# VHH binders against Uncharacterized exonuclease domain-containing protein At3g15140, part 21

Target 1, 337 residues: Uncharacterized exonuclease domain-containing protein At3g15140, of Arabidopsis thaliana (Mouse-ear cress) (q8w566)
Amino acid sequence: MASAFSAFRVSLSRISPFRDTRFSYPATLALAHTKRIMCNSSHSVSPSPSPSDFSSSSSSSSSSPSTFSLMETSENARWRPMCLYYTHGKCTKMDDPAHLEIFNHDCSKELRVAAADLERKKSQEFNFFLVIDLEGKVEILEFPILIVDAKTMEVVDLFHRFVRPTKMSEQAINKYIEGKYGELGVDRVWHDTAIPFKQVVEEFEVWLAEHDLWDKDTDWGLNDAAFVTCGNWDIKTKIPEQCVVSNINLPPYFMEWINLKDVYLNFYGREARGMVSMMRQCGIKLMGSHHLGIDDTKNITRVVQRMLSEGAVLKLTARRSKSNMRNVEFLFKNRIK
Short names: E, the ipSAE of ESMFold2; O, the ipSAE of OpenDDE; V2, 0.75 times the mean of E and O plus 0.25 times the DockQ between their complexes.

## First folded at step 4 (VHH)

Design h47 (from c03 with D31E A33T G54K G98V E100T S107Y; framework vhh_8pnl_2)
Fold by ESMFold2-Fast, scan of step 4:
Structure h47 (fold): chain B 337 residues (1-337), chain A 120 residues (1-120)
Amino acid sequence: as target 1 above (337 residues)
Amino acid sequence: QGQLVESGGGLVQPGGSLRLSCADAGFTFSEYTMAWYRQAPGKERELVARIYSKGSTNYADFVKGRFTISRDNAKSTLYLQMNSLKPEDTAMYYCATVYTDWKGYTYDYWGQGTRVTVSA
């Protein structure tokens, strides 16, 4: 659960999105605000855990190392799929009890952190981590990102968009989406909500600005935040390729990242080939549908939370050269290739 | 690695101010976490303030609101602005380049120090 100070800070940012140095949003951009998930604002409105639950966790005399695993087991016991219309701001059934029983509309419920899990956490170099796990074959098809508060380890917000390819024929798109997302039961929502990558980036930048994580008028990267990937591919290779396809310049915030696989190797002294291996080794059960990008991003976030609770420090692992965008520098010797 | 050289220490009255500087001849100043530590006579060295490569800062509770750490990457120089100085701030002040491993343990590379004396 978010601390009183962190929850207050995040909720204040959300209820007062406009600031003196911030761009004033026109009506079209204001509409984009309604498409995002407000994970941490649900805690500020009416947190599910009672105040007594928080104080009980804080006053507990037990420093049990099993507290985190117990919380994970409880959260996994009643898994519900995320409402993907909700992630796009298009859910029309928020007042339907049957719909709310089937679909999750709170991205933070399954990613909660007990107060005891903060006892071994170390100071981080960043205030926020943006966990990303792209899905796609030829072009990006899904763009899911979760913000993790480095002080509380709680999920602050989620940005999720399905991405419509611009270089595939309509027939090829339909066949591929019906095959992949049809098997997952989400092909209809993909067709209803998917937008071109250029628009995804535009909406993502509005969302970053709302969280004070990036300013359009600067050539700098993220403000006191870093991307966390599971492998170098997403930011090293796929994002630049998609930018070329979409005829947009590579955004400055994609110049550096944290490859969780390399942090994991150095922290635990053991290799993990990917998300499933990390989860197995950590004793974390898979939630949701593997290969659905939002569910994979949530599972990677659970690994991040576990590592932070055990004392890991997430350091940048790779940086792209500004003088030669093709050249990526790895900031450590011990890495998984 | 590089040589750290501290300066700016001296004798001040309680309530006074000092600005400490640390010059680093190292090649990658902008990539490292930098810190100020202090050591009073007969005591162990303690962390005063830390500044990460991206500008995030961390302060010991006993200096919060009084001291400000900053860096100038173009000059390869670290600063500590010390305001509202107290007799308890009397110590040798050390600049350090900080390496933090993946398990959160820190390994510091020290300068020679600059002496601060707060006395009435």
Scores: ipSAE 0.019, ipTM 0.498, lowest interface PAE 7.9, mean pLDDT 77

Design h48 (from c03 with Y32W G54K G98D; framework vhh_8pnl_2; at its last look DockQ between E and O 0.02; V2 from the best seeds 0.00; counts 0 for: pae O 7.4 > 2, unsure alone 64.5 < 65, grease 25.4 > 24.2, placed apart)
Fold by OpenDDE, look of step 5:
Structure h48 (fold): chain B 337 residues (1-337), chain A 120 residues (1-120)
Amino acid sequence: as target 1 above (337 residues)
Amino acid sequence: QGQLVESGGGLVQPGGSLRLSCADAGFTFSDWAMAWYRQAPGKERELVARIYSKGSTNYADFVKGRFTISRDNAKSTLYLQMNSLKPEDTAMYYCATDYEDWKGYTSDYWGQGTRVTVSA
């Protein structure tokens, strides 16, 4: 009994082509009448008043002590912590003068470049550096990035996200956060703002695209930009591990990076074990809270700016193999192992 | 400015239960930490419980598992389930939006409070 499957021919109704209404924008030639304001130069010759008298009064030159107005050089602006709600786009106190006095909302102000710092700067292979310093032992807890313009050495923008672990229990997370960020007094901000790493990557890719640093359609690396790390661990190891945990593919823009330690070694001829060591050797004051990722990223950026100002050229130090992304080629012969 | 409105307070016997509610009438409720505070007569106001925007919680030591703070972001409402109430829990209970960044700035919005009386 051959069951006749009646092929219901769903009649694809021809949706009629919407007519191209050519809106003829009328070219109203607004004739900008250049009113020549004739500045009448009236010459008034006011007269030569008279030569009057000599009186010799011995005015005792009380040398008023030149109050050296200590121009509080703007350099002594008291360091203010960055509003971390602001870095997450969640600050609601931008109209509160007390809040604005206590917290910084402009990262570029902390990382100013003097004109003299540009005198010895060399041309760079990249137009932008993305300085990164990840926080987290098991899973990533913080994802901070600063953009540095390679020409001006100025900070262009930042991307900052706290990251919520997805494999840890809530109790384990809370304990870990209390121990790490509770001591820094930023645990509340973390709890209020932290998002899964997958979402961080999604938001980061939007941010990269907004800055013309990456295009998802090209499947290429960064556009005229490179990541700058303090060590190989962040991009070589931590990012791939987190991608596995988060069940996402490794983003293509993490295929190559600049390890600042290797650049530092080759430029100065001396080893630095980490950020603090580099800063000490360079006479750079550490600002902010150590092990807060955004503050450490700023401090690494200070080292980058110093090195650039002294004529360093930041080159790629590592690249993943195209055939096997787990294999990393190190491009510097002299490197910190 | 948004208004917080507490409700659910009342007279209860020792060992009894109450559920407090706090309705938020003007904030982006889901984005911020919320907290319950209490103030007993002649005492300072003290934190009872806090719930962060993502749902993690913190409790005062005196709570000892008796109270549960929760939130319904869809209703813009904060809750405090109080079980095993004691006479020492007698206080005015206040709801607050709890905005704080590190290094000393704190901004709180407070309700008018709801009275809880625990008496035999």
Scores: ipSAE 0.021, ipTM 0.364, lowest interface PAE 7.4, mean pLDDT 86
Fold by ESMFold2-Fast, scan of step 4:
Structure h48 (fold): chain B 337 residues (1-337), chain A 120 residues (1-120)
Amino acid sequence: as target 1 above (337 residues)
Amino acid sequence: QGQLVESGGGLVQPGGSLRLSCADAGFTFSDWAMAWYRQAPGKERELVARIYSKGSTNYADFVKGRFTISRDNAKSTLYLQMNSLKPEDTAMYYCATDYEDWKGYTSDYWGQGTRVTVSA
């Protein structure tokens, strides 16, 4: 990698040749060439950490007022941004040591669970939780999902796509992306990787099938899993609206979900209106870039892990009517309105 | 328990000054954008000023040049210096942690407010 390169310094002044869409593969064939992202790493292959492998306590000029566990020390030693080309299955630099030093390619990083955290965990109604936090303006611009194993609380896998609008003009797209993702230093990766929502859904369904979470042949809902949202809007309103814009039918697996805000209110007896409120009340420090959907989804997942470790049971909070998909039933009397 | 607490409101004559403070008991103050909002009787709550984690600021047009927002990360405290106060500045002033989504800025961690009255 160029020594003058900064991890998130992005210039939109580049006039790179654009791909002619006429030469693009059909969506189905393109999906066959998409790489799967794995969050699951075998720790049994790694040698046991030795005290000599850790130098952060010796090199740190900051006072250490308390003794940290080895897990906490290694976890907090250095934060690295997630490689967003990797999250789209498009990273070509997995063998480049300079690239691997700058960018994180482990989607479970900052989301590790200690054995002690499982002591107060209760059995759950689902085997997996799919934590989702959509980002956008007029249309969806980012589609991030983390899968959490309900028994281990470990992050199993990540699905992440930037979404290219079809209703907005190129000029309007560039203006919004330069504003939001330009400030975050990820506007170039958005332009390089963003695909239409229809293709995002097609790739998402392949990913779900790879995890045995949904099958188009059975076509009735998620298998042993539930979506976890921060608010009803994403699944109740925005996904159906985006499906209309993209001229696709609402997928059958968006029939029910867990609004984390409602579970939080009932478990802690305290109101939290969003991610920021939940994190501050729980004393969870922000990791990564606020307003980047993948980082917000990871931080919501840290709230989920905290709640599970304290004995919360995540129950469905909303269901769509099977006879009229516009009608939503709320399952908790005590809920955030 | 991690609540924002506003102080410094009061009664002042037109042309006077007040300094509002917002104390945060949490460990994460420096991570977040912070804002001052106000709400006059019978009106919607409106943004007065915002300060981002790195120190850049944004002001509503009606306070620009008169109000200054600042933060002290070591003390986990947000400030609003209000100069050249006008009767139309009379409102309840709220401290908030700001979060941006596709509906614009959303504030989901609020204080109880401090009352400012500007009376001739």
Scores: ipSAE 0.035, ipTM 0.515, lowest interface PAE 6.3, mean pLDDT 77
Fold by ESMFold2, look of step 5:
Structure h48 (fold): chain B 337 residues (1-337), chain A 120 residues (1-120)
Amino acid sequence: as target 1 above (337 residues)
Amino acid sequence: QGQLVESGGGLVQPGGSLRLSCADAGFTFSDWAMAWYRQAPGKERELVARIYSKGSTNYADFVKGRFTISRDNAKSTLYLQMNSLKPEDTAMYYCATDYEDWKGYTSDYWGQGTRVTVSA
């Protein structure tokens, strides 16, 4: 019961029932009816050629607040909670002014990129980064992913699901979810939307294909993209464990990833044990709840954007062995152990 | 940048008291669970007490009743009042920012520590 944001989460849970948006169709039909979330404008980042000669009157305010604009935009005092039905593509009140006054429906709002942030950016080996930070206990309970365009640093889209465990009794689930999410106000959304992990993977694979990031003809990894994690545990250990529990094969796109901690160590020459250390060392304020996976994923994305804007090159840090997919090769000699 | 700085350690006799302080220059002190850990020479670092952002607390069995953890969010300061000190309490004491991950609670960031010595 650590979260200071429980009042916001309770307010989010008080939103009118989205019973018409609850999963009620076969998995194939439900995937076809899940709405894609669009997180970014195609116009907002492009500099205009005409302002190469702008006003002769110089503003005394900083012309390059770009390094701190992301932090200033991400200030907790102006934060509105994101509608979690919206992140699942199931919000029925997207045009309701009263709803929009309370909830944020722009998943990139706290993640906006100014043109000045691109000045020191270096070319990347990937077109996209998929930032992921799983949440759960014994089984995965939350599966959040943000796509970051490696060229523009902008958030392209998100995929977010709550996951229904299969190894807990209904009573144990209800008690755990109330304890974990009840004070955050998220427990109602979880109960309304949570689906089994196998179905999450099926919906995720449709979503990846829609973005041309992976399909069934792709043997290994992602198409011109890489997962970015804060640590190895989620992809190295928990995804395989969850696949065993869910009686599915380990998906081939989880065979390689970027551990942001290792890139961070090599780029800054200093260790960061996790998201909190990275944010403190970079002077990035926390936005949202540290214990809600989509908020953690957004905060890790802000570290990624900071590092890219300072000239970091994100490279694969880990790969599973072709001979034994449980064996992991670490590609950086200088890494956090 | 956002450093945790412990103070208030020292040498005391058995049965004595100390009050440890931890100043947090971090940006969002009030959002985090905070904790005290200790490490005696040759031993693993272990939790002493944790306080959540809303003020609820959790104590290790070996120190419950003798120590009181508290926080002042306005001053970004964490405290540990230690009473009835015993020689086995001799250790380096660390202030930490804790968070819950799905392996349990994890200390992501902590300070350099302050030494507490209880002479037999």
Scores: ipSAE 0.033, ipTM 0.536, lowest interface PAE 6.2, mean pLDDT 76
ESMFold2 (binder alone), look of step 5: mean pLDDT 76; pTM 0.771

Design h49 (from c03 with F27S T28I D31I G98V; framework vhh_8pnl_2)
Fold by ESMFold2-Fast, scan of step 4:
Structure h49 (fold): chain B 337 residues (1-337), chain A 120 residues (1-120)
Amino acid sequence: as target 1 above (337 residues)
Amino acid sequence: QGQLVESGGGLVQPGGSLRLSCADAGSIFSIYAMAWYRQAPGKERELVARIYSGGSTNYADFVKGRFTISRDNAKSTLYLQMNSLKPEDTAMYYCATVYEDWKGYTSDYWGQGTRVTVSA
């Protein structure tokens, strides 16, 4: 079994001291009865070389297209939207067959990796990549993170929170959410689960510590991991702006990141303005709803997996100045603006 | 992205009616806002009608009172009932999912379209 999404870890992050005690969060106990979600990357038709071959590039190349075709067909054939109550550790319908027919609790289904995809993979500078794609209007409304193991390319876990604005009136919030997430059919789950950004950061830090990716003794960056973004905006601009709005200091792990667009440009030698362009150029079919943050984060992860499988090395593309946090140094000569 | 297939277009005389269908064979459509767009010859694509997952609807001014958007979640099918058709309604009609975020408004066009021609 390859990677697992941990319902238990999602549940544990929710027992923060700052949680609303009016609602006991028995999610830890409830999700303890739920088995970990695991990816099965095994296929009955193995992409492995013939028994008489010693994994030549030619035999690897010949099996890779059929593996890719099979994976794309399998992923598309049975797509279901992710249960967003489940990603928040708050699904009360885990035993409801009708609910499970409509919504997917297997967070890794679209992100399976075939054995052949590891043949051209190069050693990476980090053990883990944290793929992030923020969503919002004025303030951040969704905070989705997927952890990718740099050695296996499998997804290890996710952190997903809807974010409740603190500087907008209740009426303004409702209008934004009814329009934006009502169109996506997720307005109810947003209202039921969304918490202020300060609490999202507190829960995120607990989750990072549980994965040994960051602790209070770390004054810069992540422990052997890097954020992967699709564009500089999310970490360069939006996170600092939201921290000001939320009256919190910029966390020390948001100091450097990998803009996938810049790595893509340098690796493939061709421009892609965003996720949709990268997917089109790579022949990857878009899954789920574009601009639903968790679905976009999953699609960006599929681009990451494709690039890793083709021999890309994901290097930091941007770093903040320790003397002036508003100054960002871009580390690639050739970059998307 | 789910595969949406439009059907029901054709040639109809002014004042006639057509019912367009959009079938989703590849994904669960009951949780998404759905829309009909059209593109007339030589013009940009424009929104005709939108229906949210909960059943609320929005219509472009040029079709209000004539067109009705509806959905059948059990059949994973979106409909557009078009009455009192005018030559100006001649266009290719597309089915799409609709959403907006602070990065911009967008719609995924999920089908190849179905052609509607209103002519004597």
Scores: ipSAE 0.000, ipTM 0.193, lowest interface PAE 13.0, mean pLDDT 74

Design h50 (from c03 with D31F G54K G98D T106D; framework vhh_8pnl_2)
Fold by ESMFold2-Fast, scan of step 4:
Structure h50 (fold): chain B 337 residues (1-337), chain A 120 residues (1-120)
Amino acid sequence: as target 1 above (337 residues)
Amino acid sequence: QGQLVESGGGLVQPGGSLRLSCADAGFTFSFYAMAWYRQAPGKERELVARIYSKGSTNYADFVKGRFTISRDNAKSTLYLQMNSLKPEDTAMYYCATDYEDWKGYDSDYWGQGTRVTVSA
């Protein structure tokens, strides 16, 4: 890609939030403000009837980890890389048809839900799931999050930032970025877009507020939503470590989470050590580049969607003690180690 | 059954050559880091070679200069060209799209493996 592709764009969000026409609501306290903003990060909406019109392998039983979907094969065959300048609000080619033929601006297109997938779905304890999968070396280098609507199983929006380390040497940063992300073809976009972790958290909190998922003034956890991780590492260990490095307090919304591995173990009665093993067992083909955080987050979301479609209920698996932040309580006995 | 299928293993004499293949019908590897691992009898599994999506490669010291990893993205196929084979190369060879990371993700061997035996 040309260097013109990196031209600066100030738009911090791709969403168009609906504002309540009742003028009294914007003047009320956050506690009384319950309006939910429904957003889409795509340049075009994914058609809901299309997935149900495709030929797909049908499950003959209520749980069949050996079954696969022909829709997954079709989706994988049409896979295009996400425009990572777009995810940072810095794409200069949003209206270029040639660019849009090569790069995906619709985070939900690979994550479409068929009407049949809702037939076995159970009611959930949360309205939204925030699927997260951090990437890094010493410090966090990528911060990707997808919102999944628990009722429709559809992806609502994506937050994605490359993160610039503040304590790693310039030499160590350049070596790692040129090595790992250079090999993945995203080193230039990383250098053009990466911002310090403190700024990532600030922009994330604005994005959460735009979706009515969290309010800074209340200092509570997420509003009717829960983080979904693949392993405890991201929220239990890495975020607190990064907060110390970045000299910020641990945000209150990182006090509890759902470790998908533990839900998977309890729902299927079968161990899966990570994303790739869960996908293999479910017959889901891996898309994109493993260890590119946005691609991993999309693949974890596909596992979430499969589990929800088969009747899984995603419950909190871990919680920090409010009296001692160092202590994490695991909320059921049967869990992956 | 994995989504990747290894083939090309067999019995060869010391100094011989083999070419291993890893393919899945209709599946693309273009954006994956791909690796060959091996496990010899009584030993733990070890990385042989890795190739990233843009074609850069890493090799274990014990195969440098003898083995060449390559990929054909149009055919969605990974290869391992093994030259100057030694008895010590005798192992089950696995194609993988994943590896152990600081997240605790285990190395994931998508295929069932292909056996390589080097003996007189």
Scores: ipSAE 0.012, ipTM 0.236, lowest interface PAE 8.5, mean pLDDT 74

Design h51 (from c03 with D31H A33E G98V S107F; framework vhh_8pnl_2)
Fold by ESMFold2-Fast, scan of step 4:
Structure h51 (fold): chain B 337 residues (1-337), chain A 120 residues (1-120)
Amino acid sequence: as target 1 above (337 residues)
Amino acid sequence: QGQLVESGGGLVQPGGSLRLSCADAGFTFSHYEMAWYRQAPGKERELVARIYSGGSTNYADFVKGRFTISRDNAKSTLYLQMNSLKPEDTAMYYCATVYEDWKGYTFDYWGQGTRVTVSA
């Protein structure tokens, strides 16, 4: 169970944290102008949790089937998809009742943490986790990230961009969007908001800097934070491939990550191939559209929150070799393939 | 309970018709690719029909011209209209959400199934 990296005495001597202090100060006194979670809005009120969730875990109702069905119908308990213009900061319909009946502008209810969930939580090696789940076909087409505070387990912000590919035909793009996302405006939203990968990375780095998680003037990784993936492929393979296509250098913050599957296997002693398996085993209900990257990222975050609440410590599972960027070292003896 | 609930199966004579329904109890139905699968006694599960979120359909060759898949997103319900039924259509029919992305993940959300028997 113990990591071979439990002794980090050599790592600190290779990095001098006090060599350049231009970008950091010891006191966390300044509030600064901080951006709230984009999915939070006073204009959208998500329905309360359905009693059907309690009925499935406690068989206390003896009502007739028709009476019970009517009670369920009277509840507006159906999950609503996230407004994708809102996640890009471009929603112009926040006061439109028809729009708000279809789309959610407040994801805080889905990702809330109760005080009781903190009782068994252990100290973490990082202050923040960046949960990422890339989507695409050939090229990356969606780039969703959620920041989780390792102390509170709360989501503090999100970054979400649709990515316009440079090598896929318009026909291939449209077939992918129709087949993956369907109706409800995703086609229009995608075409209105999608930008090239190079610009996504530039905007992502501005967002990281706003959260004090990374600064482009340093060649270091993330500041006291780590990426959390569901599988190695996103950071190990897909990001480097996309960087080649987009003619940009691999950013230094993509050199190491936490594969949640490996942490899950070692913490629970059970193999889970992906997000759906983890959720089933943990008894967590799937929320939203499984195939929309931002929804998958939110669901992976709920697995992270569950594991943290049960005492898991999220440790790095993979690191790129500095001498050969194609070589990845896996840090856990027991890992999923 | 279960997130997908199939109904409409039964016993029918060759040449008869049945309409299967699959009700979604909690997912965002309109965003998913939906499918009907079947499993005959002693055989593996096989795809019968798919319907994409945009309404496009795809059918197995053995049901083309006889079966029609459709969806009602307002009611979160998937349908399979089965005409000119044959004894070889006898199977347990399952409703599923099916997707496989470039990571190799497949999301299969299966209901309990509904039995269709076509007696000779």
Scores: ipSAE 0.007, ipTM 0.225, lowest interface PAE 9.5, mean pLDDT 73

Design h52 (from c03 with S30E D31Y A33S G54R S56Y G98T T106D S107Y; framework vhh_8pnl_2)
Fold by ESMFold2-Fast, scan of step 4:
Structure h52 (fold): chain B 337 residues (1-337), chain A 120 residues (1-120)
Amino acid sequence: as target 1 above (337 residues)
Amino acid sequence: QGQLVESGGGLVQPGGSLRLSCADAGFTFEYYSMAWYRQAPGKERELVARIYSRGYTNYADFVKGRFTISRDNAKSTLYLQMNSLKPEDTAMYYCATTYEDWKGYDYDYWGQGTRVTVSA
């Protein structure tokens, strides 16, 4: 089912050249795009000025905020766990009211940006930020990414896959999944949806192309976008290691990134050990289940949104050498004096 | 930045009891999965007990039935009730947020520890 939805998404992208149409799907096509989450208000604010003068028609695949609820904040919204079958394009209960009361198919309330938050925001070097926080033990077991519009600070979409390892024993996999996801009730979803890393990368590249963020024919990095990590490990070490295990070449878009920890140190003048430390220092309350990669990626995104709202400019902090892939140049970690 | 502050350690005879506390100055305690670890002299640090944000618990086999982990979200405090203490329980006990992954970021942060000595 995930492959059928992926093929349909590519066809939809080719039909609709307008960004607004691409990111605001017709109701009849919403089910085919179940693995794409539009974290926008019913107004559907586009990063680029696109004046529409006719009407707002709301028919999304989940309980989007009412068009009348202009002042609804994340504080007013009851938190609900994200439907992880939905993020994989495999939810069969999209029309079930009981299911939709328990599980969230839309992150718009959790990652909403108030108009006041834009007043101190500065121009960014990139149009989009891809917030990534990989999870796993020996191999990558979860691949969550959120795309943030640098102009609006709103989350545009997410890509989320559980990853089936090839090097780990079945016993080791089961022990890890039971320990990490069992108490969260996610272990079954992992077993039902996890696919090999090579297929995750293939599906990710289709998703990037649908957002005009990358095209394999150009063989370059991301188009006016940058990855944002919490620490260098994910892209510096683990992605290349996983590519070797999976017998694939390192994709060109993993050659540079923004380590949020380095930007945080430079902007606030204070070091943070990781996501929890950043949130504690900023007075941001954790949402969801710490240790679940998609929830951690959402929380890192809230730190990004806070920093942007306070005037931070997110700059590349690391770049790989094309001549020696083991060599990483750190562009800034220390404060400017 | 808030820090984890452990307390309640001490010297106790075999068969005795101690209650360890870990205070978190942060406002996000209720969303953390928290754990107690211990490290005896010359040995590696080992997991004793874990409690998830929903209240579910995991215990190491060597403490099952003797130790109880609990949390008070209103007080932002983690507890470890240790009963029927044995000389083998002698260690420095550490409070940690449990974020164990392959990145080498096994823990968000650690306290300084509280010493437990079980001897006659």
Scores: ipSAE 0.000, ipTM 0.227, lowest interface PAE 12.4, mean pLDDT 74

